# VH-VL binders against Netrin-A (NetA): the designs that were tried, part 42

Target 1, 267 residues: Netrin-A (NetA), of Drosophila melanogaster (Fruit fly) (q24567r46to312)
Amino acid sequence: EPRACIPDFVNAAYDAPVVASSTCGSSGAQRYCEYQDHERSCHTCDMTDPLRSFPARSLTDLNNSNNVTCWRSEPVTGSGDNVTLTLSLGKKFELTYVILQLCPHAPRPDSMVIYKSTDHGLSWQPFQFFSSQCRRLFGRPARQSTGRHNEHEARCSDVTRPLVSRIAFSTLEGRPSSRDLDSSPVLQDWVTATDIRVVFHRLQRPDPQALLSLEAGGATDLASGKYSVPLANGPAGNNIEANLGGDVATSGSGLHYAISDFSVGGR
Below, E stands for the ipSAE of ESMFold2; O stands for the ipSAE of ESMFold2 at other seeds; V2 stands for 0.75 times the mean of E and O plus 0.25 times the DockQ between their complexes.

## First folded at step 20 (VH-VL; framework fv_iluzanebart)

Design e6 (from d4 with light chain G50K; at its last look DockQ between E and O 0.86; V2 from the best seeds 0.81)
Fold by ESMFold2 at other seeds, look of step 20:
Formats: sequence, structure tokens, C-alpha cells
Structure e6 (fold): chain C 267 residues (1-267), chain A 120 residues (1-120), chain B 107 residues (1-107)
Amino acid sequence: as target 1 above (267 residues)
Amino acid sequence: EVQLVQSGAEVKKPGESLKISCKGSGYSFTNYWIGWVRQMPGKGLEWMGIIYPGNSETRYSPSFQGQVTISADKSISTAYLQWSSLKASDTAMYFCARRDYPGHYYMDVWGQGTLVTVSS
Amino acid sequence: EIVMTQSPATLSVSPGERATLSCRASQSVSTQLAWFQQKPGQAPRLLIYKASTRATGIPARFSGSGSGTEFTLTISSLQPEDFAVYYCQQYYNWPYTFGQGTKVDIK
């Protein structure tokens, strides 16, 4: 994109309040699991113990590559509600990016929506959709053509492309008036926000070997639509709509959202 | 100490105008949404509308749009609820409430209420 | 707009007993749900926010639970001062809405 903004302005999320709808260990000690190298490993979270605590404030504090701090949700269940993060910036910012950095070994989100507010969290509008099946889940093409008529609309992109440890939304990318933002009231309004809300709909299904662990309710949880599963397209499995008939009935117990940084570039 | 203090009870006849007030103190008045809740006699609570005094941005619940006017005077830290022509069905208790921000967004401070009676 | 439905309309209980109040939302409100207590002639009093967090000064006998569309307020051992009307309110998206209330009466 011409005139792309390479230098960051300010991380407007730094030390801003974040409220999570779900935090591991908030109601006492809980078990959470990671799936690495085709094996399951489980640990304990407990908000009363600083060494086993994964609070929402970890999302907006400083991270050190040698001491990564994480927020972790409670394990996702079929009967549970979507997990949400709500960030209050405190004033209006013109935003250039929203980035969620996954914790090491974290399960990847498959489907999620970023909303914004311009009225201090009173009302919300879609800002960005992410999904392996944008059309099927959100009714939007994964690559909508972009012109000046529709440059102020939320789009949908595949959260697993590329397969990296962060989920990034550039507010101006692919929007023609971004080269002349100071002269575009429509695009200035598009990038303006006072608050950001993230709603997680589905986790990416863990690899098949990690799923071989037996847990009560695991196959039922996968059928609930809380996980994407691979269909015919290989182990990367970015498709929504679980197929639990036949060859893939396994447990997803202990999977959860884990994010180390919630960054918002703005001025 | 954060407080919302409302104007006193009113007795009016149908067709009269009325403006009741809610004065905020102990906080930065312009940085918080403040709104109005109606409670008809023997009935539940219902949101009427809400204002952000910093820029006067106002929202109404659909059933109250066009029925009342919500305004604020930030120089005296006061929000208002106003009728141009009262009806008997406007007889109710009216509360103002402040919304927390930034953070959790719940209604954290309430006024004491203003009873409005409209009768022939 | 999001419709909040409370049940029961009236709950008759004896002092010292447990009361359980329900609130249902017509669509998910995540955990952005508050519970209020109101006595005649008084302003509503905040009991619970974020579905389960007690407000400052609220005794431990009040607890809230739920997320999404189904929420519960529990009063574990009713005291004489707890006989009142209780309202749930969503603050997930404007317009904010209350349930119609549950009156907790002394048996």
C-alpha cells in the first residue's frame, strides 16, 4: 500500500483497563492444558497465587521476551458463552493497528470479531472479522474488493494465514484514501475509537495426536461449534463446522485462549 | 465523595412543561455518561436516555425518543430531563445514574430520585 | 434491543432461607450484567456487576453467576433487610435494559 505507516505512533492500550469475560483460576484453582509436540500437558491456574495467575492486566503490561506474561481464559466448553476482552482507551484515538499476540504453545483462535466503540463503550460496531470460513460464519467474502465506496467497512480475513503467533489488523491497509487520511473524513471516522472489544467464537482444533487423550465431554464440546476442525484439507484445519462423525472423535478438554499482548497503535 | 443530587418533587398539570435536574459532584463530570431511569408507580425500572456531558452526545431508548429532552450544563456539572408538555402518564419516579468509565461500564452512582406527579 | 426476562415475579421465602432469582437475556450479553436491589421510595442499590462480582460493601450472602443469556442471583441466608425487589440489567450494548423485577417477600 502506498504511504503505509511503518513507524508506530503510540501503544494506546498500554496500562489501559481490560476486562475479560473469563479468566483461568478466578473461581479457585483450575486445570488448563496445552498441546505441544502431539502431546497434552496440563497445569494449574489460581488467581490467588501470583506464580499461577494469568490476569487480564497481562494483556496491556510490558512483555519481556525472557519473561512473557499471559492472560488465560478458563477452558472452553460447549455450554459456555463466547470469551470476550473489552479494552477502554479512555479517549478517542485514530487507530492504525490492533494486535493480539498469542502466548507460547497457545491454541490458535479460528474465528473472532473485533468491535470498536466511538462513544466510550456505550455502543459497538464491527471493525474486523477473522475466520477460516468468512462467508459461512460471518456472511462476508475473505477478499472483498476495495474501492473508495466501501473502504470504511469491516472485512473478514483468515486468522490462520499466515500461520504465525499473532493476530493483526491494520486499520488502513487496502483502503485507497489512507494515502490522504487528513483529507478523508470518512476514513478518519473509520479509524477513530475509544474502546475495543474482541469476541472469540472458535478455537482452532488441536493436532490429532494431542486429541487422543480421553476426557469426559470432549467429543461433545467439539460438536458445540466452539472448535474448528480439519475437513478434507490437511492438518492445518482452518475450517469451521465440526464433523464429529467417523475418524476424528476426540477430547478438546482444557483448551483455552491465551494471549500475552493486546496492542493498539494510535494517536 | 461522588454524589448525584436531584431536584425536589414536582406536582404539575397535564400540558405544563418541566425540567428536572441532577447535579454531580466529587468527580470529573464531563468524563462519564449520565442518564435517566423512569419508574412508574408500582412498576419496574426502564432506561430513558443517557448523555455524555463532555460533548453533549445523547442517546435515547426507542420508546422515549421524541418524548423527552436530555441535556447537560457542564459549567455547573448538571444534567437535565425535560418535557415540553407533560401527560398524566408521566407520573413516575425519575432517577439519574452515572456510568463507570474506563473499566467495567456498570452504573455505579445513583441520584436519590425525583417524584413527578401529573394530575388534573 | 436486548430483552431481559426475570423469574419468578414474586418469591415468598422465610428469613434464614435461600432465595434463587433468574434472569434471561434474549441474546448474549457476555458477563456485562448487573443486579440491583430496590426498596420502596429508594434508589436502586448495586449488588453485583460483571455477573458475579460483588459491589463494595455488599455482604457475602449475595452471589451472582452466569454468562451469555442465563444468570442467577442467590441470597444464601435471607435477612430481614433483604426483602425487596431485585432487578437485573444488561450493559452490554445500548439501549441498556432492565428485567421486570423479582419481588422477594417474607413468608
Scores: ipSAE 0.783, ipTM 0.896, lowest interface PAE 1.1, mean pLDDT 84
Fold by ESMFold2, look of step 20:
Structure e6 (fold): chain C 267 residues (1-267), chain A 120 residues (1-120), chain B 107 residues (1-107)
Amino acid sequence: as target 1 above (267 residues)
Amino acid sequence: EVQLVQSGAEVKKPGESLKISCKGSGYSFTNYWIGWVRQMPGKGLEWMGIIYPGNSETRYSPSFQGQVTISADKSISTAYLQWSSLKASDTAMYFCARRDYPGHYYMDVWGQGTLVTVSS
Amino acid sequence: EIVMTQSPATLSVSPGERATLSCRASQSVSTQLAWFQQKPGQAPRLLIYKASTRATGIPARFSGSGSGTEFTLTISSLQPEDFAVYYCQQYYNWPYTFGQGTKVDIK
């Protein structure tokens, strides 16, 4: 008896267009810093120099341990906008995962949102929230369960475990109808997307020993709402952690977003 | 090459119906959003709405919802903007535009414009 | 709906001088912002997309900057053909919206 075949799952992001709102070196040569083993090392990026270029195409190209390619944002400032990645899949896919692999020694994100579109990037809805403070930043409990009547809703996950070098979202995990996806129009719609948008809100605070090597300007940048810091009475805003110093000195931290692979499992 | 060609100028009376067209050529018509922009005399540009011809999915800006109908005929690669009963305030220049996809979402191709004049 | 506000409404500039046009969004549009030039009786002409990327065939004297809610179009050395109305437009989320326009007049 003839039966319909389901296409194999593939990395739908491979060679797909990705547009970044910020790329290191696009506004002239810039300084970026990596943090490893309680130390800071800084380098120069320049989009006009192929040897020091970290373009968005690196997110969806062929990657392996012998040829790691990296996209890097411009250094994050307290007054700057959130950093955004937008991926166009070109057609509708049913997605099983979205994974962002950090570059070696990259600063780690703390708070971010994955959005999806089903109308080729015209409009967007939340797909997954990540934060060490899901309730405070996004008004959502961490790792909430879904029932049958709300298994089409985005949830929030905590990404503060420092040993993880990737950020992963499984689209069907913890959703009651996932074992019978072919019979669930709600979950079929939930996993369907034509485009993915990632909005990075803030980075995790770097190691305290590495922070001691920062200039006063760099410490001021880290005290802004773009980085995780303990709160006392911080004001509300795009990043709500705290303002612990005036932003008079020029930035010196070199902290930025750095991603080597943007993978999307789909069919 | 990629081109949008609009229908010619129209002179109408209030209460009449009108359907103006935008024909796409040089690309896969059904794979791109096509929208309509109004410019009243001496005024700025306003988005009216947009259609995806492949499945006829249509979205309107809030101020134009229920005021006009946007449609497409994919067999002849043509999008339409339609009024059931024109008003004098519909006097304006109307442009169609194609949205780029995949990659960037900006308006990359524009029609030449259709002047609609509604007067008694 | 994301409101785009341009300033000034009219800018009088002599040929050869710099013109600076501002565009403000009511909420972040990231870098999904375009600038258009329009002359009477013509369709809008794309100058800049992605806030700062010059469209094909646009002279180097046109530059854009900004991200989030504040954007600037700069014409570094105004030419006679640059006297026109300029619009910013966000394409971050539907409905897409234009600013009200800045008319650049010869002084």
Scores: ipSAE 0.807, ipTM 0.905, lowest interface PAE 1.0, mean pLDDT 85
ESMFold2 (binder alone), look of step 20: mean pLDDT 92; pTM 0.927

## First folded at step 21 (VH-VL; framework fv_iluzanebart)

Design f1 (from d3 with heavy chain H104S; at its last look DockQ between E and O 0.87; V2 from the best seeds 0.85)
Fold by ESMFold2 at other seeds, look of step 21:
Structure f1 (fold): chain C 267 residues (1-267), chain A 120 residues (1-120), chain B 107 residues (1-107)
Amino acid sequence: as target 1 above (267 residues)
Amino acid sequence: EVQLVQSGAEVKKPGESLKISCKGSGYSFTNYWIGWVRQMPGKGLEWMGIIYPGESDTRYSPSFQGQVTISADKSISTAYLQWSSLKASDTAMYFCARRDYPGSYYMDVWGQGTLVTVSS
Amino acid sequence: EIVMTQSPATLSVSPGERATLSCRASQSVSTQLAWFQQKPGQAPRLLIYGASTRATGIPARFSGSGSGTEFTLTISSLQPEDFAVYYCQQYYNWPYTFGQGTKVDIK
């Protein structure tokens, strides 16, 4: 379906500088994996080879069906740091949306936070949370709307709908004063940003058929991954059950974050 | 060429006021954060505060809040660090530095330093 | 505020040998971590930004690594001009903070 009308905006992210904290192949040739038709397929990334390169600039270039360009992180590990994207818009914009388009067959994020800055990247505040476990991970209810006195607060959206190939945040949806933005200094401040930072915490659990297709030692691949699984009286953190994994130092599932477009609607 | 040029060394007595300067050239002064770093004799570097002259937005590190005043005069592309009443413990080297933007956020240009000596 | 802790405080190394300096953050700073070199009476000199990217004009013997809370600066073959004090600094969020420094001395 057509997207909701967003009049008087431009893609403020087009050709804007973006920095990723992790890029596949930046420290030499590296293996990454994706799932298609319940089957894992693995490939090689290498930043020195332009045919196998997935740099951050791919996030803010134009993509088409014949030449999709992707940024890919290094494969995630249970002990690794979160993966961060930082976008500098260069000036103040009033934002209407932030959209991350997943690459074809990309593993899906589960838990992530969008932050914004209004002071040219000096300080940061939460803009939107996403998680299948909003209350547990971020201490916030899963909500689509606010009251009039809470319109300036970040909400958390449940990401249990894996059919969508986009992660989208509408800055004004469900905020009562949005229908008369010009009369709301609170919402005018809320939508104003100079920079956007995205922090990825966890991937969604791979589907059951993909888990069965893992190499010998599938438990070690799960222990090296960073994704949400149902808790079964296990440890906190990445929701990986301690019963499934030991301490492993080998290559993991190859699962990673892969984004083809980072779009920001602004005026 | 982007440069930050600081005012000369100062020798002062406790209780005196002082205002030292950092003049930026070769860039759009109002579009970058510029800040001040203190280094006490034999000690490490510590952030004091930072200013965005185009919006007069000034931030201080907690231990320096209320101890100094950071300001800027955008008509002459100059940032200032100011004390109303110096103490002997203000004896230090003071550096100004510019933060790069957009695309990065690290300190890319430094002034040469201003030595302030406060003694009876 | 984010506390940056460097180790060791002093590192004695012979010219031509390898030096390894550590920096730890009290919370994740992602890769927004810089390393500076400072000689007496001089302004700090930027060596590494983004945890691992050498600044323009910095020799290849300087390398950085790390993400999150633990970072390393490596000088692979020390030269006489490398004896100095080294500082890490996070720029992930204000207030920005330095580590207390590591002095690299000639052995």
Scores: ipSAE 0.852, ipTM 0.928, lowest interface PAE 0.6, mean pLDDT 85
Fold by ESMFold2, look of step 21:
Structure f1 (fold): chain C 267 residues (1-267), chain A 120 residues (1-120), chain B 107 residues (1-107)
Amino acid sequence: as target 1 above (267 residues)
Amino acid sequence: EVQLVQSGAEVKKPGESLKISCKGSGYSFTNYWIGWVRQMPGKGLEWMGIIYPGESDTRYSPSFQGQVTISADKSISTAYLQWSSLKASDTAMYFCARRDYPGSYYMDVWGQGTLVTVSS
Amino acid sequence: EIVMTQSPATLSVSPGERATLSCRASQSVSTQLAWFQQKPGQAPRLLIYGASTRATGIPARFSGSGSGTEFTLTISSLQPEDFAVYYCQQYYNWPYTFGQGTKVDIK
């Protein structure tokens, strides 16, 4: 049946300002490592060198297979805060999706929260949770059914597909009133945002089995983005360095986040 | 040049009403949060509240809810802080500040301050 | 409400020496933290935003560091004009809050 003209969905994040709480090389030249087929290769990031920089603006620029641009966080080498991305859309949009595209060979984050703001970044509310440990970390069931009484609530997804190169949140999926959005003030408010904030949560204590596999050169658990591994050559104590490839990493070893695109579908 | 210019110093008695102003210029007044900060004599800075004039969206810090009224007049690019009945404890310096947006959320522009003295 | 706690309350430092000011948040504020300088009778002056980025026109002797709950402002070689009160402020979530201030006095 014929429809009135509706606006095309756009990537509302394109060329929008993004602030990252952590960027590789922002405090001087720094090493970061990638894992491919259980093999580690390490490189240098330096924000003062354009050829070795991975700034937050790469999240909202145009990317393609011939010119992938990445933001990279600093590798965690000890205690530290969660990593945060904050995106300002500049005005109110009705959002249909939020997508984070991983860089090539980037580990998939295990635990993260997407927050939204409807008041131009003044206050924030949960939009989506992702974790292999939804109940332990966020006090939420991993797969919560949505009825009309709770279709305006954030859910937690148990991410079990480590080979998928993107993390995607569909704002209306599984919400009963989505078929008639124009008649649902609740869902209209639910999809409305002016800003998006992503918080990547790390488990600071590695699983004992993961530590054993790191020592044996198995990088699977480290590549998942689930662990933060202390420096082996830090202060006296039980610090463990994730040095898997025989290269001497004098500092900056550990996992980092690497994302090539932060897309927000809206109108 | 982006500026916030506040109204002049006030000397009042307890029980009187007062409305002080903060006029913005050099930018789109309706697209930025404007907030008010109190500094009692010899004390630190305290957030009172904040307004988004384009939507008349006003928020207060918990300790100031119900104590003052924050408002704005878009037609003259002016934010206001108002008391219906002043107390001696309202004696303080009051600053307005603009919050930057988009891309950041820090206070980038401050007014010069308005000294309010309440005594009998 | 996120409580910001500054230490020390006062700091006596000789000109030319280093001053180190601390700010602690009751919960993580990521890097959404600003440092302000205030002299008597003046509005606060923005020094640092984003925990570590100097505002335009701020001398290189001012530097900030930290993330999450622990933050530091460092003045590497104090000048006579740097004797003032310094405040940290989080802007991670409303209500925004200031620390109670650190007064830097001449020793």
Scores: ipSAE 0.840, ipTM 0.924, lowest interface PAE 0.7, mean pLDDT 83
ESMFold2 (binder alone), look of step 21: mean pLDDT 91; pTM 0.920

Design f2 (from d3 with heavy chain H104S M107F V109Y; at its last look DockQ between E and O 0.89; V2 from the best seeds 0.85)
Fold by ESMFold2, look of step 21:
Structure f2 (fold): chain C 267 residues (1-267), chain A 120 residues (1-120), chain B 107 residues (1-107)
Amino acid sequence: as target 1 above (267 residues)
Amino acid sequence: EVQLVQSGAEVKKPGESLKISCKGSGYSFTNYWIGWVRQMPGKGLEWMGIIYPGESDTRYSPSFQGQVTISADKSISTAYLQWSSLKASDTAMYFCARRDYPGSYYFDYWGQGTLVTVSS
Amino acid sequence: EIVMTQSPATLSVSPGERATLSCRASQSVSTQLAWFQQKPGQAPRLLIYGASTRATGIPARFSGSGSGTEFTLTISSLQPEDFAVYYCQQYYNWPYTFGQGTKVDIK
């Protein structure tokens, strides 16, 4: 008698619950900024206004190429906590990939960790590290593969290629026993997850012109690993703090995390 | 409505065994973590351990590992906390609680508590 | 294991006044932080989850804030029924842990 068909991989994240630790405009109207073509462009987010809201549910909806939906964090500060996304798949899946698609013109993450849970979000283990400074920040070399004795270990990937609009983790790439997954209990456990947690630690450093504006407070922000870059460009008419304060506006960098799609290939 | 109903108060002597229960109703029992919390007289709350009945996955807080057994019977939607040999220091109130999932991980429903008294 | 530390141990407040309770984590718990109220002889009651979201049926005078390692529960206008012990609890990673509690007494 014929064996049952093996289920196809699906986007296990579609319509799955996702929670963000930080969302732009959740505590009232806020200013956020994008730095594109050597110019800063700032806008307003407000969760009470659907035209200016960037909720976490945008991460797992179906994106329209003409109308990209985004989740946006609050602007990053040196005194703030890391930003976290937590995705509940609801059951065990064998995962082949985790992909985060950046929003158009989004500032790019520099350092982040993907964690997984196999126990419905009770406990968490590293799944993948990303950083331009893998050894300094995570104590790991930048590696593309594992040896046969430790092919179930999380690796760190160097993110020095800023033109890529997505961050992608292939769960089996560079793991020697992946050719014989059916015969590897270790890799079968490795790809199994019920939940995914993403922790963003740092945004990529801006171009040299923006770095010149970091002289005040920039060292403190860099030491914390959570920074916003103060930009020299003054706010245009849509700067929230200028309107709310009534005084000389304080221009923050407005840099933040912005993701349009959180995809998880699983079966 | 979700309810957690615990077994009644117990008075025991040191060295005796005991198994107390927490019956869940109004939800799919096998799809949620159920945890046990101890509160010694005049003291705060401390997690003892937790079970996912659908997979019989049981975890303990370090200070309770090997001191108690947590189990569940899916057929009657009941979780258990068990001692093989009680000590006087086991005198406490014991609560069960359900952890929400998916999308959330907080404890939204609690049992009424079971008072266990162990004395010579 | 993540240690949760509450302060003060006891807080004396007159009815109608503001009460501010603090909770500190030994490492970041993101916003995976809950607040519970417990009255004598009763089970804990969930007040706040996600650091700042009120549970169903919780009055608006209860508010939570914080992220990472520092958290605050505020009772904006303390009512007679609010005299109780309050616990914070992280659910970021197992084992889950409580703070030692803050008792809110009538002044």
Scores: ipSAE 0.840, ipTM 0.922, lowest interface PAE 0.7, mean pLDDT 84
Fold by ESMFold2 at other seeds, look of step 21:
Structure f2 (fold): chain C 267 residues (1-267), chain A 120 residues (1-120), chain B 107 residues (1-107)
Amino acid sequence: as target 1 above (267 residues)
Amino acid sequence: EVQLVQSGAEVKKPGESLKISCKGSGYSFTNYWIGWVRQMPGKGLEWMGIIYPGESDTRYSPSFQGQVTISADKSISTAYLQWSSLKASDTAMYFCARRDYPGSYYFDYWGQGTLVTVSS
Amino acid sequence: EIVMTQSPATLSVSPGERATLSCRASQSVSTQLAWFQQKPGQAPRLLIYGASTRATGIPARFSGSGSGTEFTLTISSLQPEDFAVYYCQQYYNWPYTFGQGTKVDIK
């Protein structure tokens, strides 16, 4: 029986170049802290010491459950820029997923955008948004109805489950024409990429009206400590920007991004 | 050794056509973006447009869209910048540059420049 | 379109002194920023890419810093051959754009 030549899906990100805009210890030895079982544990990163370095190449090396390698950003401060990862796949792939695996004990980023390029990193378009505040940060509804007329659009997901140690984007899920991709030029273009860019956004100060509604039972997310600016009554341990000041000595004590694997399924 | 060699200086009159060239050597011509930069006398650098020869993908900066044509001939590893009707304001130095890829997106290799003078 | 603004327009500095050049972007360009040096009659020469990484063959006196919207090029001990015009350029998203340039003159 004749068979079509169908390329296997692979991790297109394996051994691909990744550039991070921020890496712990790149400006000299820095202190970073983790929160585990209500206990704070602090360590030192230093890019001049291989045993204490967390470079971007750890994102696309071999995944090894016995020796997890991590990229770590510098601790996030109130005056810092958003942190960016840029991955060059080297050629066009049809993508099925983009997955960021968190390092052990790493806090889950609250807000981020995945962008893609189809022109070898020249220009970029949104691929997926994640946030607890999709409308406020990105001007998008937390969920979008799926239909054939909007199946080529980036969506914003507001669900982050506490037990999941990964951030996952399935490129075709919930898109009507995905059942017959070969007959959908729109979805074929949608899944095609040469490069992926991830931008981690600091959670902005809450809407003043939302703060006023705290007494009306709207306190759960506002009290969670997920905001980039410390809130009254909010736990600082979950906020990626737990650092209160701009002092150099305290810039190494805040939360940071930590990712062990940047995987891209493609063919 | 990567090199970009541009065609020689041109002296033209308004209304004439012109096509200047940038020949790439020492690398796989079709796998890199090649861009064109204008520098008017005494002025700064400005991107005009860029081409990916392997896919014939051409992009222009907004102020140059419709003003020039960028093209490439893969068989001789050459990119072109072309005017159908020159104006005196086209008097400038023109550079080509290759964009690095993958892993980085900066311009490390530049042509020597082509001086175009348009005067009556 | 991302607008790149350099300051000062002209910087007068004596040989051996430190020169500090600024570049500001109208929106974040992350660290995808390059610095170029251009001498009269020559093509631009890449000095710094990735905001802070020195290109091959560039002397250690050149250093870059910054991320997002604010960037700095520093020449720690100015040499006679460093008198030139310097341009920043973002390559974060097309169209790519240059700053208007900073001329470094002998004082």
Scores: ipSAE 0.832, ipTM 0.920, lowest interface PAE 0.7, mean pLDDT 83
ESMFold2 (binder alone), look of step 21: mean pLDDT 91; pTM 0.931

